# Ledger of designs, part 32: VHH binders against q9y6x5

Target 1, 379 residues: q9y6x5
Amino acid sequence: LPPKLLLVSFDGFRADYLKNYEFPHLQNFIKEGVLVEHVKNVFITKTFPNHYSIVTGLYEESHGIVANSMYDAVTKKHFSDSNDKDPFWWNEAVPIWVTNQLQENRSSAAAMWPGTDVPIHDTISSYFMNYNSSVSFEERLNNITMWLNNSNPPVTFATLYWEEPDASGHKYGPEDKENMSRVLKKIDDLIGDLVQRLKMLGLWENLNVIITSDHGMTQCSQDRLINLDSCIDHSYYTLIDLSPVAAILPKINRTEVYNKLKNCSPHMNVYLKEDIPNRFYYQHNDRIQPIILVADEGWTIVLNESSQKLGDHGYDNSLPSMHPFLAAHGPAFHKGYKHSTINIVDIYPMMCHILGLKPHPNNGTFGHTKCLLVDQWCI

## First folded at step 1 (VHH)

Design d20 (framework vhh_8h5u_2)
Fold by ESMFold2-Fast, scan of step 1:
Structure d20 (fold): chain B 379 residues (1-379), chain A 123 residues (1-123)
Amino acid sequence: as target 1 above (379 residues)
Amino acid sequence: EVQVVESGGGLVQPGGSLRLSCAASGFTVSSGSNYMGWYRQAPGNQHERVAIIYSGGSTNYPDSVKGRFTISRDNAKNTGYLQMNSLKSEDTAVYYCATPYRGEFYSKTFDYWGQGTQVTVSS
């Protein structure tokens, strides 16, 4: 039988939640599988960019989903995650479900993973759900398991996305232990439901399951605001994205806009595009704006208003608060193995190996994940 | 509230052609991220997707029908079509029109699925 893989994402699941809260179901999953304690994500540490990096193995400047809100200077198109399903935005890379369908004559299935409801290079996931946040985890799981058992050609790659704990992280902040413990317990219960469902359907022993996330979460405050309107009049620029990474498109001379912004706050860095730090791998794409503002951890950029966010992400990817984890179980993975750190772009070549697919050129390193796998020599 | 009705099925000889129609009501075929797709189910087999048309006009087909089938839509008539050429005996199935207005593509329990139209390719 061909190998099968289910990739599950719990949006905004910060790695250190595993140490600060109890997860009996996830711990049982890990005991008979593998745990990567920290996954270093790509910059910017936002949902759409990092979800696309997981399935392409590419930095954002290479796959083209550089933010949740984008402007392409060459074509003059605007992108927002709320309403734009134009394939143009996704066509700079080939995600793993496309490769799976084209190389092996296999099917892919998706419960709301970003990009799976869009035809990319004329190929859309064989089975998918249009994004709708109101659809329960149980309904998403029911569809995925039905497709894994009842498809022709067989579904060999499946994805499942869930919005928590990100939504609650924004609403309450990650330091609200009472509310976060309630939310995280519900997630652990959903993991228990997932495992139980796979066992009842006879899928558990032959299915590889990865549970991961796209980013973490940091505490914000009304005492940590950067008012952009106090720095520069909005008549001088078009705002493409606001916080915590602001994307500025000048309406006047770029240097003049830069000079108005560069000394406005000690809690944000102001970069001309060519001066963005190389370590971010966030420079070589037409969708990256001429001026980028990067707020310090926990600071929120606003337009002469208060912020209702008590938690946020998008910050520097070197920050541990921005890092998720990865846990996995299945015939491809060792049992009871713990690994310290991988890069989020390393997940793609590992998944290609498990599925027997030839990966497209990517920024991941297979060697970083080989110790997780039973068919690899780990020294 | 949402309804789709398939028509155009029938008996055809190998190498023949058929054009299926899908009339939609309760929604607009080209609205937002709305899709229109064609699926089929042969006796003893699971449902399989044969064509999708995206709201922006992009299309997708599996290898089994690529080059032989063409999906299209007429937004003014709120109707989708599947043009099937060079039909083979293995194309024999009940063909379903589906739109995932706010749901899943593979589910006969959703109100957005049509009743199906039989296509039989035999000599």
Scores: ipSAE 0.000, ipTM 0.150, lowest interface PAE 19.0, mean pLDDT 86

Design d21 (framework vhh_8h5u_2)
Fold by ESMFold2-Fast, scan of step 1:
Structure d21 (fold): chain B 379 residues (1-379), chain A 123 residues (1-123)
Amino acid sequence: as target 1 above (379 residues)
Amino acid sequence: EVQVVESGGGLVQPGGSLRLSCAASGFTVSSGSNYMGWYRQAPGNQHERVAIIYSGGSTNYPDSVKGRFTISRDNAKNTGYLQMNSLKSEDTAVYYCARSWGTYKDLSYFDYWGQGTQVTVSS
């Protein structure tokens, strides 16, 4: 049987939820598989950047999806929203489904993973669903399992994306134990449904399954606001992205804008592009704006208004609250093994190894994930 | 409970104008992170964003509607509007009002959607 891999993302699944809530179905999955307790994601800790890093193994400055809202200084294009289908934004990297289809003429399937409804380097997943948030998890799972079972050439790589617990994390905040408990129980039930569906279709024993996420979530408050209008007038700049990382395009001299912003709030760091910390790997791309503002954890940047957000993400990737986890099960993986930490860019070369694909040059290190794999030595 | 309801759709001749309304209840719009947007979907196509307004009043439009469409809101009435001028046949779609608890580019942007209102530009 050729190796097969299903990559599943539950958006905004903070790693420490695993320690603070009960997940009987996920626990059974992990007992017979592997768990990475923390995945250090890329900065900015946002949905589009991190989902693209998972499937390319690249930092944002290298793959070009540098935020959920972007402006390209060279071409003067604006990234319009999460449904933007212009290949221009995605063409700075080669995601794994493209590599999978171009090497040995394999098929790929996608249920709404960011970028999979866009032709990238003139290649789109063999089977895919156009993004629509109203489509149920069950319908996405039905399509993915049908394609895994009934395709020629065979589907060897499949992706499945679900918007929760991110949507509820924003609405209720991660400290709302009652509401988050109900949401996370629903997620665990969906994991149970996924495993049961794969078992009933005879796919479970021969399929590698990775369950992961792109980022975590932290508590926000109306008491923790940074009012950008208090330090600079809108006429001096164009706002490309707002919170918790603001992307500023100056309309006047960059130094003048910087000087107006640099002492605006004790709860925000202001960086000229060349002064952005090297550890972020967030500098060398034309889509990164001349001035970046980074709010402290739990602080929200606003424009002379109150904020209703109870949870958010996008903060410093060194923060444990921003970290997701990774769990995996299948013939490629050990059983009952727990690993402390990997980088989110390490997932791509591991997946290439499992599928027998030659990875494109990437920022991941295969050695970081070898302890998860049965065909590798781990000491 | 949060509810979003659109109104104002209809049939209009090319070059005509239409004003859509979006009434929201159960939450406030006075938040820099609580954005309101208008999206449209033509048969067989993905949802396309046509306008966003931020709590502070700043707006953003794609090139396809820039200069023709104007988004606005009345925070006291918790109601948003989309003024559509110089309508073209390619503007024919179901128009949805969307409200968000997260930042305008997050996938959680789609937390609250109306049922949609049909706009048909034809003779």
Scores: ipSAE 0.000, ipTM 0.190, lowest interface PAE 15.7, mean pLDDT 86

Design d22 (framework vhh_8h5u_2)
Fold by ESMFold2-Fast, scan of step 1:
Structure d22 (fold): chain B 379 residues (1-379), chain A 122 residues (1-122)
Amino acid sequence: as target 1 above (379 residues)
Amino acid sequence: EVQVVESGGGLVQPGGSLRLSCAASGFTVSSGSNYMGWYRQAPGNQHERVAIIYSGGSTNYPDSVKGRFTISRDNAKNTGYLQMNSLKSEDTAVYYCAAYRSGLTWEPYDYWGQGTQVTVSS
């Protein structure tokens, strides 16, 4: 009997929300499971890159989803959240649902996780929903639990994605306690609904459940804008991605563009691709543009000094505000164990271990997650 | 059709250096999600992975060789390399180049070379 795993993501769930707000349902989940207080995500701290890192165990330069907006100079293709269905972008890695289906007779199910409605290496989850942000959490949950309970061959790996608290984090900013407390209470109630549904269907005792996120959120302000138009004219470059990490493709000499951008603002760092800090693991991919601008935490890069967002992410992955958490419950996990930190790339080899899958080569370290698991030594 | 051919093995003294080469044919080392790696096997031991280079150029190493070994590739020559510095007697093994074509298989490496002997002794 193969073990089962449900991987749940609440987009933009900053780790320290757990300390600043009350989560009775999540705390009950953790009491009988494990909590990793901080997950150090990959750079850029954006949705598509980090969701793909969770399921591949790879840095962005290795899996190829290097931003939410990308350009490939050879093929002239563009990637965005509204144009993300071309397998070309996803084929630089093998996500866990593909590996799961290709080893033994196993099925995968997906409710909206980024990439799961795209055939990757000609393989798509046995059960999936085409991405549609208007589909309720309840409908996603109903489909996932039905597939986990009644599928044949059995679903051994399932994913569930929800856009909050990211959307509200952008709209209100993470420091808006009134609005964020309302949003986060609703998320906690959804976690309660998830647990209750799994118990009612008899799935809870034999299912491993991971609840995590891709990144955090930091407060932005109209007082913290970097106007790129004041630094350089549009005729000198093509803009591939804007904020808080700008991806610049020069139309003239790269050094000339770099010289126009360097020293323009004390609140951003300007890097030639080869000078991007090694600790970012964000250099060795053709989709990473020749010049990268990295704004300081809470600063927004704009073209016309207009930004309506009060919160954002994408910043330096060493910033605690960019870190999500990981909570897990199930037969593979200890009960009542709290762990300080892991790297987001460590989740993939841990999940492969739980499912009995042989992982593809990856950047994760299984030793970092051993203390979470009952079949491993934690000392 | 996919083949990898290793070269550069030999005898070195402790503290010495060697560079192993892995020439690939029927396999493009910089294409898609293709991976190239080096494994070693010493007498009485299982195969151990010592380096990986991914299509995008990022690398991974176990702690036993981190800081001493460097994997790289030359895309124009379709060749991977393993630079081994500060060699120790425990690095003595047969070294294998492995080429992995990602997609539709969970096996990390599809094609292995014949191996090249590295001996570290006086």
Scores: ipSAE 0.000, ipTM 0.138, lowest interface PAE 21.3, mean pLDDT 87

Design d23 (framework vhh_8h5u_2)
Fold by ESMFold2-Fast, scan of step 1:
Structure d23 (fold): chain B 379 residues (1-379), chain A 123 residues (1-123)
Amino acid sequence: as target 1 above (379 residues)
Amino acid sequence: EVQVVESGGGLVQPGGSLRLSCAASGFTVSSGSNYMGWYRQAPGNQHERVAIIYSGGSTNYPDSVKGRFTISRDNAKNTGYLQMNSLKSEDTAVYYCARHTYGKFSSYPLDYWGQGTQVTVSS
């Protein structure tokens, strides 16, 4: 009986939502499993970068998905929704579904996880859905559970991605208790549906399930805007990414662009690429632009316009508001164990261990997650 | 494939008018927080911003063209425009349309540039 793992992500699920809202279904899941209260994600704290870090165990500078919007100066390629399926962007790392398929002659299945509808190193997830935000959670769950039960070679690694609570976090802001309560209750109900479906199909007792997220959310405001147009004219640079981390490609001398930006706002830090703090692990990749602007928590960089976002993420990864959580249940995991903090890159080597795969070189540390696992000695 | 194509350039006499068009394909001009700009480059010079229209419909112009040039969008035709009035010899340049849009997972702009269209103001 080969081990099986389902990795579920609810985009933008801030860790402290667990303390401020009621989650009866998630709490039942945790009671019989494990909870990591904070997961320290990678910088920048954005969707594509952190989802790829979860499945590769690498910092963004190493796996190459350094932002949701990217530019490669050598090839002149832009990363966008229209270029999502270009393997070029994803080929700097080997995600776990590729490792799973190549090492053990097993199948992988995916419902919408970033990168799973792209051939990476000439290998695409055995079963996958082309990304479409309009597809219901139920349809994604139906496909995943069908593939987990009815595949040859067997599906041993499956992923499921859901866009909430991120979309609502942006629209309403995380401090809108009325709207966020409604959204988070709906997510808890989806977790209940997931558990019920797995039990009904006879999968629950023998399947390892991880529920996690890529980042948190912080409150933004029209009173906390940085107007980049007041700092520098568009003719001096190409804008690769805007907020809260702006990626600037200079059209003139880099030092002159830097000098125009460095004192423009007390609410952002301006870095030449070589001066980006080492703790971010965000420097050694050609897709990281020559100048990076990092807004302070809750500040939005704009181009002479109001922001529609009442919540955002992408900020410094040391901020607790940017941290997700990790909950897990299954034969590999202890029951009723709580752990304080792991790094998001630690998830990959843990998942490789559960599946019996040899991990590719990575930035995670297996020792950080060993206390979660029944087959490990933990002091 | 996302493409941006400029048209409407040509030779015009001083004091004349031209309307440049920027046709977009592979995406819609009216979707999301999209905005667009017009830029120009004369021989031997760096690119100069000429006009920007932001998502909310607000516009921005440098003093050199303010009051003479107007940027606009026709969402039904998926096309942006630059109306240029009272043209001067100094306006002679290659004009570029840049389209800025947000990806499905990204709330940040992605820049798409056209190949340029020549505008010559001369008698």
Scores: ipSAE 0.000, ipTM 0.261, lowest interface PAE 12.6, mean pLDDT 87

Design d24 (framework vhh_8h5u_2)
Fold by ESMFold2-Fast, scan of step 1:
Formats: C-alpha cells, structure tokens, sequence
Structure d24 (fold): chain B 379 residues (1-379), chain A 123 residues (1-123)
C-alpha cells in the first residue's frame, strides 16, 4: 500500500509563538514526532507565494505566484482575487498533488490550500473544496478524513489550510498577548481535534502528518508609516501591490519614477528589477514589476496617513519574525527529534521522498531534511 | 459605526449603462491602506470582485469587466462609484460596495459589506 501524507497549514504561525505560549496538544504531537524550529520561507513572505513554494519546492520567480496581487506585463492580466480560477497564474510550476495523480495511480484531496481549486496543467486535485473562508475547520477536516478513508484510487496526498493565526495577527499584532493567547489556544484545540479525529478513524498510526505555516508576523504601528504620496504623484505609476513590498508599474520613464522614490524614506529600499538582491531569488519573472519597494521590518507603506494593520508580513525572509515552524508525526518521521532550520523549498523534495514520487526540478535540497526521516542516514 | 450604503441599481437593456454609488461613513475612503471595492453576487454564487480602487487612486479589474467598468471616488464626498458600460445579461447580480484593507488572507479581504443594490440586465 502506498504511504499517505496530510499537509496542514495554519496561516501566519510565527515560530516564536511556540516559545511564548502554551500548546499542550501541539507539544504532545511534537513529543512523538519531529520539530523544525525555524523554516526560512521565500521572498516575498506572503501567503500565496509561500503556500505554492511548499508544494512545488520553487522560488517565487520560478513558480510564478510572486505576490497575493499580481500583474503580468506580457498578457496584461491582473490577479488580486483568491477566487481567480485562471490556470494561467499557476501553470509555471507543477504542484505535488498533480505529480501524485500523474506519476502514480493515486488520488489527491484538498481543503482550501491555495491553488487546489484550479486546474493546473489540465489536472485538478481529485477531491477539493472551492475556497470559502466561512467553512469551518471541522467541515474541512471532515471532508479530508472522509476522502482519506473512502477513495478509489486511494488518496495518498491531502492538504488542509486554515486562515488563523494570520487574520488575528494582522488585526491585533503579535505583541497583543491577551488576544493572541486566546487565538493560539483555539488553534491548539483544533490540533487536538485533528489528532483525535485521525485516531478515531484508525488513520493516526499509518498517516504522515505535517503541520507547518507559510510565514510569521511582525508588529506594525501608526508611528512606522511610509507615505508614498508624499514623494510621488499617483499619475506617474500604477500600483500593483502595496505593503510591505510595493510593486510599481511606471506610466512614465522608469528612471524618473525610480529617482522620485529612491530617497523617499530611510525605512524603505527601492530597487530597479535588475538590482533586486540575488539572495531574494525575486527577479526572473514577468510578474515582478520594474520597480520594487521593500519596507524595513514593522514599517507599513501607505498612500495616505493611516493604516489599520497592527501586524504584517511580506518582509525580508532573513528576519526570524517572518519564519514559521514545521512539526511532523508519522511512520516516516523520527520521534522526539528537534532540528534548527530548513528552507521552505526543502519541504517539497522531502514530501516527494515520503510519497515515493520523482520530484520535478526544484530549489530544495533533500539533504537538509534527512535527519527528520527514519529511512535516511543523518550525517 | 463603519458603514457603506449602495445606490444606483436598476433594470437596464443589454448594451446599456448604469452608475452605482457607495456612500461611506465611519472611515475615509482615501485614508491609509484602506481601499474600496465592488463585488457582485448572483443567486447560488459566491461574491466575485469587479473593481477595486486604492487610496492613492490606482485601480484593478478582472478581465471579465476590464474596459467596460470604471471605479472612481470623490474624496470630498467620501463616496465611491462604479460606472458600468456595455452591460450583458451575465452582469445581472446584487452589487456590493466593501471597505478593503490591504490583507494577505486568502479569500474575503473586504469588510464591511453594504446591503447591496440589484442590477438586472434583461428585457
């Protein structure tokens, strides 16, 4: 029988939350599994880009989901709606559920993971839910576990996405310990529900489960705003994405727009596309705009005087505040092992190994995850 | 106390035009990271985005309405508008104005929603 894997994402689960709050259910999961304390995500540290990097093993410039709001200069298409089902945006890579369905006589199942409700290379997840934020965690879990137990050909790869703690991180900021404690306790309870449901259905002992996230969260403030309107008139450019990484499409000469922006704020770096730092791996895609603005941690780019965000992400991927964690349990994983750091692109080749799939060319390094796996020698 | 109120809907023939208005209270449509959007919902469907305008005046449209719909605002009146031209039967829906905030959440990034205004394209 082929191995099975359930990949779970809690959006915006900053790695440091594990040290500052109590997670009895998650700690019990980790005690009998593995923990990676920090996952270095891809730039920009946003939801859609990093979720697609987890399942493709590719940098954003390679998989084409370069932001949550995008403009493609070649086709003149706009993407800024999670319900945009145009496969054009997703077709620059092959996610693991497509590979799972095409290489093996096996099915995939998905509850709300970004891209799973879109046909990619003419292949959609065998079982999926159209994205709807109003659908409860319990309903998503019920569907996933039903599909894991009642499918032919068998579901061997399943995904489950949940919007918290990201939504509350934005609303309250990660420094609001009272509100964040309440939110994180609810997430821990959902992890308890997940484990209990898998045990009740006889899945727990034979299922590999990965719990991870796409990014962290940092505190923002009304005292840390960069007002773009104070330096450049909106008639000179089209704004494709705003904060904390602004994507600027010039309406006039690119050099003129660059010169107006370059000295706008000491808390923002301004890059011509070809000058974006190589370490970001954020340059070689038509959806990356001619000028990119990158705010310093905790600074918000605004067009006027205020921002409602008390927490945000999207910042430099070297920042620990931007890092999620990875925990895993199951027959493929050691028990009670802690690892310091992996790259988010390393998750894909590890998952391919667990499922017995040949990975598509990717930016991950299988060697970085060997110590997590029982069938590998860690050196 | 944050509220939006839509108006300007009605019955129109295919190829016709309508202008929708969205009056905002409790927030400034040109302030901060706030933006305004128009969404529509036909019976049995989820809300779909038809236009957004950012506080600085930049706009975004899906391909289905690009070139036909234009979003604008009047900062002095704290009011947003949706000019709809070359209307098709497929445009029949309840149109909602929403306050947007720049968010990274997958799905609904617009709140609050107004009560909506009905647009019917037929005869």
Amino acid sequence: as target 1 above (379 residues)
Amino acid sequence: EVQVVESGGGLVQPGGSLRLSCAASGFTVSSGSNYMGWYRQAPGNQHERVAIIYSGGSTNYPDSVKGRFTISRDNAKNTGYLQMNSLKSEDTAVYYCAKGEYRTLYGSSFDPWGQGTQVTVSS
Scores: ipSAE 0.000, ipTM 0.228, lowest interface PAE 14.2, mean pLDDT 87

Design d25 (framework vhh_8h5u_2)
Fold by ESMFold2-Fast, scan of step 1:
Structure d25 (fold): chain B 379 residues (1-379), chain A 122 residues (1-122)
Amino acid sequence: as target 1 above (379 residues)
Amino acid sequence: EVQVVESGGGLVQPGGSLRLSCAASGGSISSGDYYMGWYRQAPGNQHERVAIITYSGSTNYPDSVKGRFTISRDNAKNTGYLQMNSLKSEDTAVYYCARGYKLTSRYPFDYWGQGTQVTVSS
């Protein structure tokens, strides 16, 4: 029988929350499993891009989900909440659940992971839930565990997505110890419920479980605003994405727009598309706009107004505040092992190895995760 | 400077109706570049989107409220409305008005009000 894997994401779980708050259930999980203290995510450090990078092993310029708000210059399509289910946006890569279903007699299951309610290359997850934020963690968990135990062909890859602590991180900011303590304790309790449910159903000993996240969170302030209206009149460009990475589509000459923006604020960098730093791997896609503005950590780009967001993400992926963690438990993983850092694109080839799948070409390096695995030689 | 303020919440019997108002004041935005929406949160649940409306008047609703709730906006007043009909006990929640630029994220709005309580009880 093929091995089984459950991939769990708690959106916006900043790595250093583990050092500043108590997680008794997560610490018990880690004690008998592995912990990667920092996962270096891909740029831009946003939800849809990084969730798709986890399951494809690709940089955003390669998988095509380059932001949460996108415009494709060739087809003139817009990516928004009303058209995020158009396969066009997702078809530049093959996510692991598609590979899992197309290689031999295997099924996939999904509770709300970005892209799993979309047919990608004419293949949708065998079992899935349409995205609905009001559906409880318990209902998502009940469906996933039912599918893991009662499917034919067997579910070998399952995903579970939860919106916290991202929503509260935005609302309160990561420095609000009182509110964040409450939110993070509730998440730890949900991890306890997950482990207990898997044990009760006889799944725990034979199931590989990965708990991770897509990005971190940094503190924002009304004292750290960049007003774009002070730089350039809105009639000169179309704004595709605003903050903290602004995507600018010029209505006039690109050089003229660039010259109006380039020295406007000491707290943002302005790039022509071809001048975006190579280390971002954020250039080679028609959905990346001709001019990109990148705000410094904790700075918010606005249009002559304040911002109510006390926390945000999307910033430079070298920033520790943008990094999530990865914890894992199961027959594939060592017990009590701690690792410092991997790249988020490394998760995909590791998962393919665990499931016995041949990975599609990807930007991850299997060698970076080999020390986590019992069947690998690590010296 | 920018304020998003909800009003119109209250206690109502099952089958009743309420109209919520959301006033957004201040700010320099292109009229065509932002969305207004209503979200709700009941104790123990995450935020659920109950309605969105674009500048042009295009609307979207989840199945749980479709046919019962109607969102509208007055662009000249920068004000949005949520007409709630045939209210059920499960509609009991704090209702938040939100404004955002492009609606693509799992948490898409930049500005939120403080919320208004809607309680459906006999």
Scores: ipSAE 0.018, ipTM 0.491, lowest interface PAE 7.7, mean pLDDT 88

Design d26 (framework vhh_8h5u_2)
Fold by ESMFold2-Fast, scan of step 1:
Structure d26 (fold): chain B 379 residues (1-379), chain A 122 residues (1-122)
Amino acid sequence: as target 1 above (379 residues)
Amino acid sequence: EVQVVESGGGLVQPGGSLRLSCAASGGSISSGDYYMGWYRQAPGNQHERVAIITYSGSTNYPDSVKGRFTISRDNAKNTGYLQMNSLKSEDTAVYYCAARWSGYKTPLYDYWGQGTQVTVSS
């Protein structure tokens, strides 16, 4: 029987939540599997970009989903959550479910993972759900497990996405231990439900399961605001994305806009596109705007207003608060192994190896994940 | 600061209709792409989503109100509307309007009104 893989994402699950809260179901999963304590995500540390990096193994400048809100200067198209089904935005890379369907006579299944309800290179996930935040975790799980058991050609790659703890992280902030404890306990219970469902259906022993996330969360405050309106008048630019990375499209001379912004706040860095630090791998794409503002951790860029967000992400990917974790269980993985750190782009070539797929050129390094796998040498 | 104000609630007979209005104002409301939604809570029940409308006009409804309720918006006025037809006694609740900014698949922040009472009885 071909190898099978289920990739699960809990949005905004900061790595150190594992050390600060109790997760009995997740710890039971880990003790018979592997744990990567920190996953270094890609810049910017936002949902769409990092979810697409997980399934392509590419930096954002290479796969083209460079933010949750984008503008393409060549085609004059705008991207937001409300128009995410235009294939134009997704076609700069080939995600793993497309490769799975094209290289093998195999099916893919998806419950809400970003991009899976979009035809990419004329290929859509064999089974998928159109995005709807109101659909319960149980309904998503029921569909995924049904498709894993009852499909021809067989589903060998499946994805499952859940919006928490990101939504609550934004609303309460990650330092609200009372509210975050309640939210994280519910997530642990959902992990327990997932494992129990897979066992009941006879899938558990032969299925590879990865549980991960796209980013972490940091505490914000009304005391840490950068008012962009105090720096520059609205008539001088078009705002493509606001916080914590502002994407600025000048309506006047770029140098004049830059000069108005460059010394406006000690709590943000202002970059001309060509001056963006090489370590971000965030420069070589038409969807990256001529001027980028990067707020310091915990600072929010606003337009003459307060912010109701008590937590946020999108910050520098070197920050531990921005890092998720990865846990995995299944026949491909060692049991009881802990690993310190991998890059989020390393997940893609590892998943290709597990599924027997030839990876497209990517920014990941298979050597970084080989110690997790039973069929590889590790010292 | 962003403010959300509801109006149009009241008492109606079963089978009747009501139109709720929701005005959003202040702050970044004119510079953001945001969703408007209606939610309700009856005594003893959890908050239930009734209708959502995106900035571009795409709508979503639960099965309990589909075909009976219609959400619409006027972007120039930052005002949302809920047309409620064929009202039933189980529609009795306090109705809340929300203006919601979302990143992908996750509400980044939201602003809620104080609520308006809808009572369906004979």
Scores: ipSAE 0.000, ipTM 0.224, lowest interface PAE 11.0, mean pLDDT 88

